# Miniprotein binders against q56419, part 69

Target 1, 326 residues: q56419
Amino acid sequence: MEGRTLEEVQEEVFKRHGVLVPKKELEDLAKALEEAGLLLTEKVEARLKEEEEKLKRERPMRLAGLSYPEGEREARAFLEAFRASYPGEGEEARVLLMPHLEPSRVPEVYGAALAALEKTPPPERIYLVGVAHRPLKEKAAALPVPFQTPFGPALPDLPALQALDALLPFELFNTPLAFREEHSLELPLFFLKGRFPEARVLPLLVARRSPELGEALKVVLRDFPGLLVLAVDLSHVGPRFGDTPLTRTLAEEARRRDLGFLERLAEGEPEAALAFLGANPTRIDGVEVVASLLPLLRERKGKVLAHRLDLEAPTLSAVGAGTLVL
Key: E = the ipSAE of ESMFold2; O = the ipSAE of OpenDDE; V2 = 0.75 times the mean of E and O plus 0.25 times the DockQ between their complexes.

## First folded at step 8 (miniprotein)

Design q15 (at its last look DockQ between E and O 0.03; V2 from the best seeds 0.00; counts 0 for: pae O 8.0 > 1.5, pTM E .634 < .8, SAP 70.832 > 70, placed apart)
Fold by OpenDDE base, look of step 8:
Structure q15 (fold): chain B 326 residues (1-326), chain A 104 residues (1-104)
Amino acid sequence: as target 1 above (326 residues)
Amino acid sequence: SEEEKIRELAERLARLARELEELVAEGADPEEIRERMEEFIEVVLELYELTKEMDNPEAEYWLEMTIELVWEFLDAFIDGDVEDAVELLLYIAEAAAFLAEEKS
């Protein structure tokens, strides 16, 4: 919350999640955070500093052995199984929208992404743009270090990252701790690294819409061409997200929103896609990423390869996932 | 005593966390869930104020874990991941219970 007013946070939460958090709750929460922040005992500070120092060297796997296999052989078998779950053929991608949801929940959606990657010439670099599920100091951030995967480290493209930083009005290399456990990068990166082992990566997180990021990336992509990947989920509906248990009506609305969003993106109309969502009542995850990357999405036509609204039965909630190629 | 108060607060957190889990599982009114979450955070803050001046490894561990979990809770809550938020509250309650046990 550093540098944001409670009103800005409230507005952001409302925009992202369609929930109006009362100001008092935000104040209490902010106070709790400030007080918790004051609990940065010398020990906590030292540990955070140590973790931050580690992140200056590499980002270790956090979900290996949980969401995907740690061993390379098993990881390759995992990729093959996911690819097999999608019976279709892919298309060449210049821009790939894919999920960051737990892979086991939407295997065919990841399979569709793999199918697209099969038709895509190996890029020199991958611009991987995820969603920040932790607060960032700035609207967006990057971590310019190797990301560990079962296939070896995904190496950063330092020249391209530096070029991007130079064009942004804020420091790009901020909030390294936000990357430590961020699954929106780690999960997609598994599939990307498995398919393109030699590609360098620009791991980017978006917390808030940053038009500056899209404009800067548009310039950088001219000198540093590569595959753009949007690692985003779609609708989040049900009790986990403040709704009633999933009903046919709620599921149909979520699917309508998801597909309407993706179809408009596929037509090269990202502004229309955002406008279609309005207040985003089904809480599509990727709105801030898309809003940040408008210059890169305009006039690009493509195809929706897969979509699923996946039920989490224990919570009677559902999350939408899709794969789009542009 | 401080130890008795820590135990009391930890027990309150455990009760609130269970109640929240049940409310979410039952698909209760979001407003009711919110009110219970607020109460939970208030208890966490009270426990924080009580423990922040304690010079022992258990209190330090609880503080460390709580700071991390509260941030994650806030993120989950802001993201509308109510279940994840509740799960994080359960972890905070468990951490508090551990603190209470070590202080007993």
Scores: ipSAE 0.011, ipTM 0.306, lowest interface PAE 8.0, mean pLDDT 84
Fold by ESMFold2, look of step 8:
Structure q15 (fold): chain B 326 residues (1-326), chain A 104 residues (1-104)
Amino acid sequence: as target 1 above (326 residues)
Amino acid sequence: SEEEKIRELAERLARLARELEELVAEGADPEEIRERMEEFIEVVLELYELTKEMDNPEAEYWLEMTIELVWEFLDAFIDGDVEDAVELLLYIAEAAAFLAEEKS
């Protein structure tokens, strides 16, 4: 196929998405690689295999010093600062929906989650359900190893994880590498481990909706009660996500869809929440998780504690984040 | 049909990602890399336009992942983080392959 020039494609991407890929930098990098004359694919694949073996023993912190402090004392002060950014009171949660967006972008939304945890009796375990940002071999996955945090390791609930694996029509422990950089687990876990240092964790990722996962979790929760956490973001709008540049109209629509979704979840009506989104034109991140977990969300009423649509001026884009207790 | 076009484009995207990964890793001619990147981006944009009007949450998930990975790749490539750029192209190829499966 005869394509457009790189300059034409770059300009089209900018017009549609508010980002232009610099032609000069691409040219310079390609020339540098040509001069080196090296095949990197086997090197990268070998590194990935080595990392996979390490992940079978533990999952190290990847965002310490970047998104949260590495030291325990600083990390505890960090938690208290986030709690203070939400001046309201929380409510007890049996199910908590919280973001996985960079914490500094939505401090009061994480603060609301901390307020809810403050009112929640310490659980024996936490079912932490995030969104896969790397491909999974199956619809969902878990990694049954300690996840390191500044507050010490979050230990896996191995009996509950094994029970879950036994109920699924696919291997649950299927893609260790997908957890290596997965911030949708690491960022919420920092807050959860800081508040519930003795709770074990079931670190779960959803790639594609899996009704089987929700049915299996409903069964596992009977024998292994705990706190269910949906670690999801809401609307994704703007050129970073394939839209036109953010306008006030698009931002208003994103806020309306975020809140309408959360409010329907708060009424115990997760099917209605999904139907409200239809084709999901503002790309709410949490729909695959909610669609997977319907049996656990039906008829659970609760409250929306916080919401923010966070604007990213350099990319003319925005991401929504919310805190919901059920 | 639109579903068949989306499948064809997703399969093309997966092949382009693998081909681009090989070209980058082997230090191929800059013009060849540029030509493949142009088609790569064109396919991503066309896939985005086709899926915006569809009510298929599974396809939207894989497309959204692919788009996010493409931007991560471009950032890594622009910054000269060659190993990260190659790694991201491998993930992009895998995500595009899953997108092609979900639009069967």
Scores: ipSAE 0.128, ipTM 0.626, lowest interface PAE 5.7, mean pLDDT 83
ESMFold2 (binder alone), look of step 8: mean pLDDT 76; pTM 0.730

Design q16 (at its last look DockQ between E and O 0.04; V2 from the best seeds 0.00; counts 0 for: pae E 6.3 > 1.5, pTM E .582 < .8, other shape alone 2.542 > 2.5, SAP 87.907 > 70, placed apart)
Fold by OpenDDE base, look of step 8:
Structure q16 (fold): chain B 326 residues (1-326), chain A 104 residues (1-104)
Amino acid sequence: as target 1 above (326 residues)
Amino acid sequence: SEEEKIRELAERLARLARELEELVEEGVDPEEIEKKMEEFIEVVLELFEKTKEMDNPEAEYWLEMTIELVWEFLDAFIEGNVEDAVELLLYIAEAAAFLAEEKS
């Protein structure tokens, strides 16, 4: 508040926007925030610090035995089964858009990604761009450490990461704790590592659109060529996401937006894809990632390989997933 | 269960955030926006209380991150950046959904 009283702020907001912020509720919230912060005991802080220090060395598996098998043999069988779930053939990818949703929900979509990877020459490195489902200190972040997988560690490309950091106006290596539980990287990485065991990885998260990231990556990719992977989901509709229970109309709208988005990307028109979504009323997950990577997506033509809107029956909600190659 | 209650609260936050987004976009009655904002704050406060009761590292980390988001929301709102403020509300709601072990 920089020395302003809550009343002054309330008055200013009202004058500017015609919205009256409830003073009492704000005071209660501020107090609750302060109290909650104070509950972060020295013990909690010490634990978080320890976890952060561990993340300086490696990122352990968090979803092994839950979302995918922990053992290598079982993990390979898992990959094969997912590939088998997609009856089609893939296309060579320079850019791959794939989901990060729970794999069991959309097996054929992951299968389509695997089909594309079968047609893709093994890259030296993979730029894996996920969605931050937790706050970042900056618009984007990277974690320059090995990520554990059932197939062994995915090793970071430190030279490429350093080159990227040098071109960004902010510190790329921020918020390591955001990577600890982030499934948007872990789940796609399972499939990527299983297919390309020797590829180095640049694990990137986007919290908010960063045009700077796309411009920087465009430069870095010239000296450090690799596969670009957008690990993003599509529409999120239903009660979990603030809507009424899934109806035929809502599902049709979600599919329309998902496919319209993907098709415009497939035509090499990422700005048109974003414009098509407008206010993004079905909450396509990948918007901030695509908005950040516009320079890398422009004029690249490709093909939509798979799409599914998957119902989560317990919540009567649905999430869209797709696989696109460029 | 605690998890069920957190899920319920997360769904309420998601609904409220969506409703607020729509109200702001439509330029509707300030009184309705105020009412929804009050309810949103109440649900957040209840989530904070439930989180304190969970006594696990994930809940503690969520609480820390959510506190930061709420402060960022307040700052955006104070600065008059309504679009960013609404976006942050949606992000807070999403964070609550993840606390309920519901990945997306």
Scores: ipSAE 0.196, ipTM 0.650, lowest interface PAE 1.7, mean pLDDT 86
Fold by ESMFold2, look of step 8:
Structure q16 (fold): chain B 326 residues (1-326), chain A 104 residues (1-104)
Amino acid sequence: as target 1 above (326 residues)
Amino acid sequence: SEEEKIRELAERLARLARELEELVEEGVDPEEIEKKMEEFIEVVLELFEKTKEMDNPEAEYWLEMTIELVWEFLDAFIEGNVEDAVELLLYIAEAAAFLAEEKS
């Protein structure tokens, strides 16, 4: 084996992922690194340590002005626009599956979630379960602090979080930094807080399937009833996700896999939904969360309200998003 | 075995990410950083190829996280966001280490 030229590597990245990294930009980055000096890594580590300490007090908005409006008035209009993008009626949810994909890419899917929330009695608390996009020290984590939103802070349900922590074989409050950039909580929370301004929140992340989490949550939900939200995306296909370029056939397979998964969940058969995916060839994102929460999903029947496989043409890739009520 | 190959690639990726961090700290010339970046990208591509055939949901989770982090790193890298790029290399090294541990 021999090292390839930079141009050959760039060609392989483009073929597999649809992104060309120009040699000029690589050279510019290398020069910037040299000019920045010898303390860059230590500066980054110090910054992360400072951010970790701040996250022990509150979690600030990271996507305001990018994914949703920062101002409260504009944020309320934004919610109304999303609800209007779904012309149907919702259904009452005890469990809601909704996406965490950029809202503007799947407006009717978020609209369907809002329609479901419209039919749902305001809960005392929301168990918001997202997917960790940074490494966790354990299989799952929580951050017991206020999450800022344009509608005011989403306050943590500390008694419920403490009860959950006490039931787990690992420390639940284990990786504050993983929440710093975590859009799988922030994006759904915007919609949930806007609709249920008085509800407290349990902000939870799953990194790897944790049957212990599902068993513990089943117990905690008996004492601390609330709305369970699975904030997950579905199929991930195309070069951005390690595939060959997206074809019409791959997109149709991804859609069938998404809907088959959701339909089996809607029948109260989460194990069958996981078995249907097998090796998960379209990389449905929700599998780790569903696998963790089996005790909460069994025998709950419901309805698929919406689905979209969203194509990102620049990367020749697609992500599925759905709304399911149970 | 195929799992052994994936473990070795993941360990190498974690090492390469940390070697890039060390090169930045030493203030090495851009040509050495570029050469190490080429090796890093080659390992990423090989890891993508071999892991597509995995039949283990836990390992597939760590691979998916690693791939996403590599995409974020490449975005930061080509835009010249140096501090973000270094931060992402630290996360990539951690995720790759978990992937390698999963196969042991």
Scores: ipSAE 0.047, ipTM 0.577, lowest interface PAE 6.3, mean pLDDT 82
ESMFold2 (binder alone), look of step 8: mean pLDDT 74; pTM 0.686

Design q2 (at its last look DockQ between E and O 0.37; V2 from the best seeds 0.00; counts 0 for: pae E 4.1 > 1.5, SAP 72.741 > 70)
Fold by ESMFold2, look of step 8:
Order: C-alpha cells, then sequence, then structure tokens
Structure q2 (fold): chain B 326 residues (1-326), chain A 104 residues (1-104)
C-alpha cells in the first residue's frame, strides 16, 4: 500500500513468474490482505493513540513489583542480592553482553554483569541494545525519552540519538509503540541505572540485522563515548518454543551452542560466532543484534563471566543467559 | 481459548514463513512458490479474522505491523531482491515465533 494498487501488484507478480496469468485465488487473497491492513491501521490508531502520545514523553516502568521492587530502598537491596549471587570478580567492559530474561531465573548471570560494572569507569552514556519482541517499522528503532526506574528516570542522550538518526538510511524514532511492553530494555536498564545513576541512555531495539546501524554506531561512539550493552538472551529450547520436550541431549546441545557463540565473541570473532550457529537451531535471540553490530565487536577480545541454561520445569523447556565482557 | 488459537496460528505462520523463505532462496518453481504464498497469506488472514472478534489491542498492533512486513517482502520479491525477500520472511517467522511464545 506503499503507493501501489492491487492492480499494480498483480501485474508485477505476473512479470516475475513468467508468462502465466496469476491465479484468481492469489489475487483475492492479496485484496483481502490489503483491506485487512487498512482496517487494522485505523483500529490500532483508535485504540492506541493515547498510549503512543504518552510514550513520546516518557516510558513508564511496567515490571516494577513483578520483576524488581518499585521502591528505591528495596531496589538497592535487590541489586546487592544479585551481586552477591556471583562471588567472582568482574572485568572492565567496553562492551557488555547481558541477558533480558526474568532476573530471578538467572541471578548469578545478572550478578556477573554487576561485577563487570564495578570494574567499569562510570560512563557518560550507555548504548543499550535490546531485541524487539514486537515488529518495528524499520530494522531498528529508538525511543528518545526518559525511561522510569526505581532509581529515578534514565535520561536519553538526545545529541547522540540525533547523531545516530542522522546517519541512518531509515527513520529511527517512528515506532514508539514497540517500546511500550519491551522487557529487553527495561530489565537490563534496572541494573545499569542502579549502578550508573548519572549515565544517559540510548535505548535501542533491533528487529532485523542492519549493517548500517553498526557502522553508524561506530561513528557515534567515537564522538559520544560510552558503554555498549547487548541485552540479549541465548538458546530457547523445548515445547514452549516449538520443539520436542527438553532432554539431556537437547540441553547439552543448547549449552554447547550458547557457550560456543559467546566464546567466539570473546575471541573477537563475531562473524565466526554467527557462522557457528548457522540456521540457529536453538534460537539464540542475540543473533540479529550481533549481526548488526559487527564493526563494534570485531577484534575485541574478552571473557565469558557466566552462563546458565535455565529450566522451565512445567513446560519442559529452557532459556539460556550469559554475561560477556569485551 | 482464543489465546491458544492465536498461538497455534502464529506457530503455523512461523513455519510457513520459513518454508517460503527456503523456496525463495532456492529459486524454486514459481508454481511451488505461489502455492506456499497462498498458504502463508491465508494464515495471516485467519489471524485477522480472529483478531476482529477479540478485544486485544496488542494482537491488533502486532498484526498491523506484520502485514506491513508482508508487503515489504512482496516489494523486495517483485524487484528480484532475493536476499532482502528472504531476510524479511525470516523476520516475519521470528515475529510470529515471539507471538506464539507470548501466548504459550
Amino acid sequence: as target 1 above (326 residues)
Amino acid sequence: SEEEKIRELAERLARLARELAELVAEGADPEEIEKKMEEFIEVVLELYELTKEMDNPEAEYWLEMTIELVWEFLDAFMEGNVEDAVELLMYIAEAAAFLAEEKS
């Protein structure tokens, strides 16, 4: 509906598929799809207009009282408990990979992230890159507004966000509704804001790999130095994710793929890490983020601090989470 | 339940999107691609019909955005940009998988 009529689509399909006339059934389905799209756009606008306007001003907490405490004092205690669940020492991070899985499921993995932040000089800003669990209009998006946390609002770095938008061949700020329920930013942000209360944030989502995003971020990071955070989960296996019930063999394979991916990233070999996964049979959800950020990951060596493949006993399924510093 | 129906349709959509991506990437026979495309669009329309009868703004938003992705795929496919067409289908598959996970 991007300036095309159904008639124009029909003619192009005919050209692409040779001399055959398109089937009537396909023509009818395409017409129905076009109408459904128009009606949904009108319905969504009617139902979500107020929420969209609110999101253009701020992004409220949605998981306070569910995944983390709402009160600041309790939230501080929560952070300390998570740090204590990882007894090891961290290392300074220029790039941090951390999960966005429910924190109580992988406490030592978040604890490892906190340990790394202890060794990391307070950054002026944090490039927080999550995974879009709802579709975006473009390959990536940002929401340049304060994100509320129990530690106060995480303020956007507007100059860096504007610089990033200016370098991209697509609109960065045109999908605010995708941020409304996006936990892949909110959960890591709780930990990051708790440790670095003065840092500004670039809240970014990746839906599809965008080499342009990585190249643009490389330029922006030069002028606006900061901490790059990949807020991603790893393997998703078992019936909840369309597989057979989790077995010891499936769990071992998922663990192998998670660790193999992380270790190749730790060696500064992000292309090899992606190649190692191939078709991504255990559905590691960090792939599109890594594929977008290749220029920022190449030749950066580091260390895997923690990993857990966490069991969901009721569903016979599991999700992997890890902490990597580069 | 209606939520379980959404999950089942989303799982089917994810599978069809992946299968269509494979056919497009392989340069399969146009008749084979057309048949798979019909199945793919039919599932999107089944989700639409189910959503029409629900009061579920999140599903409505998801479907609106996914239909836009379907048209972006069609545009790339018609321009002969096989690489982009396959990437868009795989993204639609991922979006459908996320929707199915949300309803499980």
Scores: ipSAE 0.635, ipTM 0.877, lowest interface PAE 1.3, mean pLDDT 89
Fold by OpenDDE base, look of step 8:
Structure q2 (fold): chain B 326 residues (1-326), chain A 104 residues (1-104)
Amino acid sequence: as target 1 above (326 residues)
Amino acid sequence: SEEEKIRELAERLARLARELAELVAEGADPEEIEKKMEEFIEVVLELYELTKEMDNPEAEYWLEMTIELVWEFLDAFMEGNVEDAVELLMYIAEAAAFLAEEKS
């Protein structure tokens, strides 16, 4: 909108779509944008700067003692218990899709991921792609610092991260503050670090689909081979997400969409998986990640190891989780 | 409390963003889109007014980024890029859900 007046913007929207955006709201929004850039009080700016400076050194655990044990011994017992919750055997993974949901909600799904990791030779590096639940400045971002875990720090693969950055049309190392509380990386990383303590990590977040990311990663993976991990959840249905309380019909639809999505991915047809979801009425959160990684998912055949639609009883809402190997 | 109001508004924003995304994706009636868009922007502005009065750096940062996303949505919509417009609205919805502690 740079260089256009608010009236011109309003007219353009109206001409194109027949929608008249109220001028008052546009003016107020423009003012808010100007002020938001200014309103960081010196105090807030200083605090944000301090937090950003901390993130230049390391990303501390935020969910230790809450979602998983802080102590290493207890953390190992935790891993063993989760593995035990899945009665099956895994398969070797080159690509692993796993959840980032609270582990206690879907233990067998994480157990399936651990089973797959048992059959996977230790990778030199792990490309961990999570979902940004906070706004990013760019479509995707990375944080090139150690991530703390009960098993010690997960160290970044700086050469591979730099190679990726060089191939992207935007700055990869953006929005460090978005990583501070992001559970979509922290929770999967617990399991990954516990299984592969020596692997380097590329912690990546996707906010919006970035075809450029997938193409760049395809090139980088050639020179820097590793395990690709998609840390994504599936359907989100119920009152927390704007639906009616969970019913049998709603649950069946969520499962249908989850499994239909995963099965198409398992057949090496990621575009078909996305198309199957349409408008994504059950709100599968992993769509932007999958859409970004299409070049890496095409023609790869695999297997769905686990799926669960987990009811959150207090809200009568449910979230889907799955484990897929490719 | 102010925190409770922010949570409630964030929940509302998440719903409105998703509803607007559906309307845009389906090519719904312009009048319906207009009405939903107005409600959507109003909630963003109300969140802005509440957060600017609070000493909450995280909420302020979230709001700043969200306002930028709203402008980016408007740009995509003006350009007739329905896919990008829907994507941005869905992202705003997820961000709002997180602010509301409705994450999963």
Scores: ipSAE 0.065, ipTM 0.579, lowest interface PAE 2.6, mean pLDDT 87
ESMFold2 (binder alone), look of step 8: mean pLDDT 79; pTM 0.767
ESMFold2, look of step 9: ipSAE 0.260; ipTM 0.666
ESMFold2 (binder alone), look of step 9: mean pLDDT 80; pTM 0.780
OpenDDE base, look of step 9: ipSAE 0.028; ipTM 0.457

Design q3 (at its last look DockQ between E and O 0.04; V2 from the best seeds 0.00; counts 0 for: pae O 2.7 > 1.5, pTM E .674 < .8, SAP 82.053 > 70, placed apart)
Fold by OpenDDE base, look of step 8:
Structure q3 (fold): chain B 326 residues (1-326), chain A 104 residues (1-104)
Amino acid sequence: as target 1 above (326 residues)
Amino acid sequence: SEEEKIRELAERLARLARELRELVAEGADPEEIEKKMEEFIEVVLELYELTKEMDNPEAEYWLEMTIELVWEFLDAFIEGNVEDAVELLLYIAEAAARLAEEKS
């Protein structure tokens, strides 16, 4: 909106779409924007600044003792139990799609990921691409600091991160505060670090589809080879996500969408996977990540190892999770 | 509780975002789209009013960024990029849901 009046915006939207955005709501929104900039009391600003300064050094665990054990010995037992929950064998992965959902909800899906990692030679580095559940200043971001885990810190690959930044049309190292509580990185990283303690990590978040990210990563991967991990969930259905309570029909549709998406990815056809979803009526979480990474997913054939649609009973909502190797 | 109200508003945003997406995809009457858009903005503003006084820097930061995303949505609409506009609405709604419950 910079440089335009509210009236001009209203007129333009009306001209193009025949929709009249209410002037009052625009005025209230404009006021909220102004107030939001002012709401940072000196105290809040100081706290945010302190948190940003901490994130320049490391990203601490936020879910230790909640989603996974804090202690290393207990954390190892946790990994073994999750691996045991998946009765199958894995396959070698060059690309791994795995969930970021609360582990206790889909243990066998994480178990399948661990099974795949057992068959994967230890990578030098892991490109961990998660979903931003908090707004980013840019379409994607990275945090170039150690991420704490029960197995020790996951160290960043600074040379590879710098190479990636240099190829992007935007600043990669943006919105550090978005990483502070982001579980889409922390939860998968627990399993990845536990399996590959010596691998460096590139922690990446995608908020909106960025074709530039995929093209840049394709170049970077030539000089900096590694395991690509898509930490994404699948369908989100039910009241929490704007639907009616979960029904058999809704669950069947969610499963159909999830499996159809994963199967097309397994065939090396990521564009077909996106096209299959269309308007994404069951809100597959990983769409923006996949759309960003198309150059890296094309022509790669693989296998779906696990899938689950997990009911959250208190909200009568469900979330899909899957494990795919390529 | 404040958390319960935030959750309720997040669920309402999710519904409205879905409904807007469907209306746009179906080529519905502009008046119906306008009404849903108005409701969406109202819920965002209500969420803002509830959270602006919270002594939670993360919530404050989230709200600032969310309001910016609403403007990005409007810009996408102005540009005729309906797909991006819808995705932004869904993202805002999902982000609101995550603010209420951080475990996915």
Scores: ipSAE 0.027, ipTM 0.507, lowest interface PAE 2.7, mean pLDDT 86
Fold by ESMFold2, look of step 8:
Structure q3 (fold): chain B 326 residues (1-326), chain A 104 residues (1-104)
Amino acid sequence: as target 1 above (326 residues)
Amino acid sequence: SEEEKIRELAERLARLARELRELVAEGADPEEIEKKMEEFIEVVLELYELTKEMDNPEAEYWLEMTIELVWEFLDAFIEGNVEDAVELLLYIAEAAARLAEEKS
């Protein structure tokens, strides 16, 4: 590795993982970093501190104009277009599993979620459980502030959040910065807020499996009834995730594992769903959430409404997405 | 063993991420920054070769987070977003350090 040029490293990445990191862009970035000099790191750290303080008051939209429309009128039309992309009927959900993958990549999977919400009585609150894509200080976290959406702010359910915090062996409100760019909450919330504009939200992130979270949520849900949403993606296969480039065989295995996982959840057998995955060779990211929430998933039967394994062509990788009602 | 190799690489990755940030903070010239980035990418490639079954969920979690953060860091290069790149190095260093602390 000593003695390798950037070009040799890039060629090795391509051979092993099917992608190429452009040498020119790396050189341009290195030059930009040098030109900024000493102040760039201090500037970034100061900005992050300032943003963390602002996140203690509200969480602004980060993906408006990118993943969904900024204006309310256009956003409502967008939501209805997604419902139309799934021609089936939904079923009432007490628990909804839905993706957090970019909506345009899996429109019928989000449409299936909307179909389920159509059959679901408006809840007083939504327990929205996403996956942390930044390090958390604890196994799980929440951010007890309004989340902005094109449909108005999604207000936090502070009494339910405080009840949850009181039951955990760690402080629930522990990592505001982890919510700053967290799409696993923002993307599902767009659809949920659009359908349930008066529901309050418990915006939760799981980092590592926490049996304590599931036991605490079981208690809180009895006192503060609402809709439980697992905002998770399924298989992650290909070089972006440490695998070989996507092949037909790997894609078929990923689909089989996604569907086998979802079907066992639909039978009310979450432990069997986890056992079916074993070491999780296709890297379903919903595993940590399911493992945390076992008490809420046992014996709850339902139906898989949709699934798609979506190709990320530039990286020869794929991500699975599904909709499950329980 | 594979676990010992993964821990060694995670420690090295965390160190390289910190050193890259330090080079930026010192105003190092582009050649030094580029060489450190090459070393960083080489460790990433070795981790991809070792992305096999893990022996515990804690180590698996940190490995997966580290890999995802590295790809976000590389995406920042494509876009030329220097502030995003520096921010992501902070997260990578943290995730890799936690991976290195995991025992079999």
Scores: ipSAE 0.503, ipTM 0.776, lowest interface PAE 2.5, mean pLDDT 84
ESMFold2 (binder alone), look of step 8: mean pLDDT 79; pTM 0.768

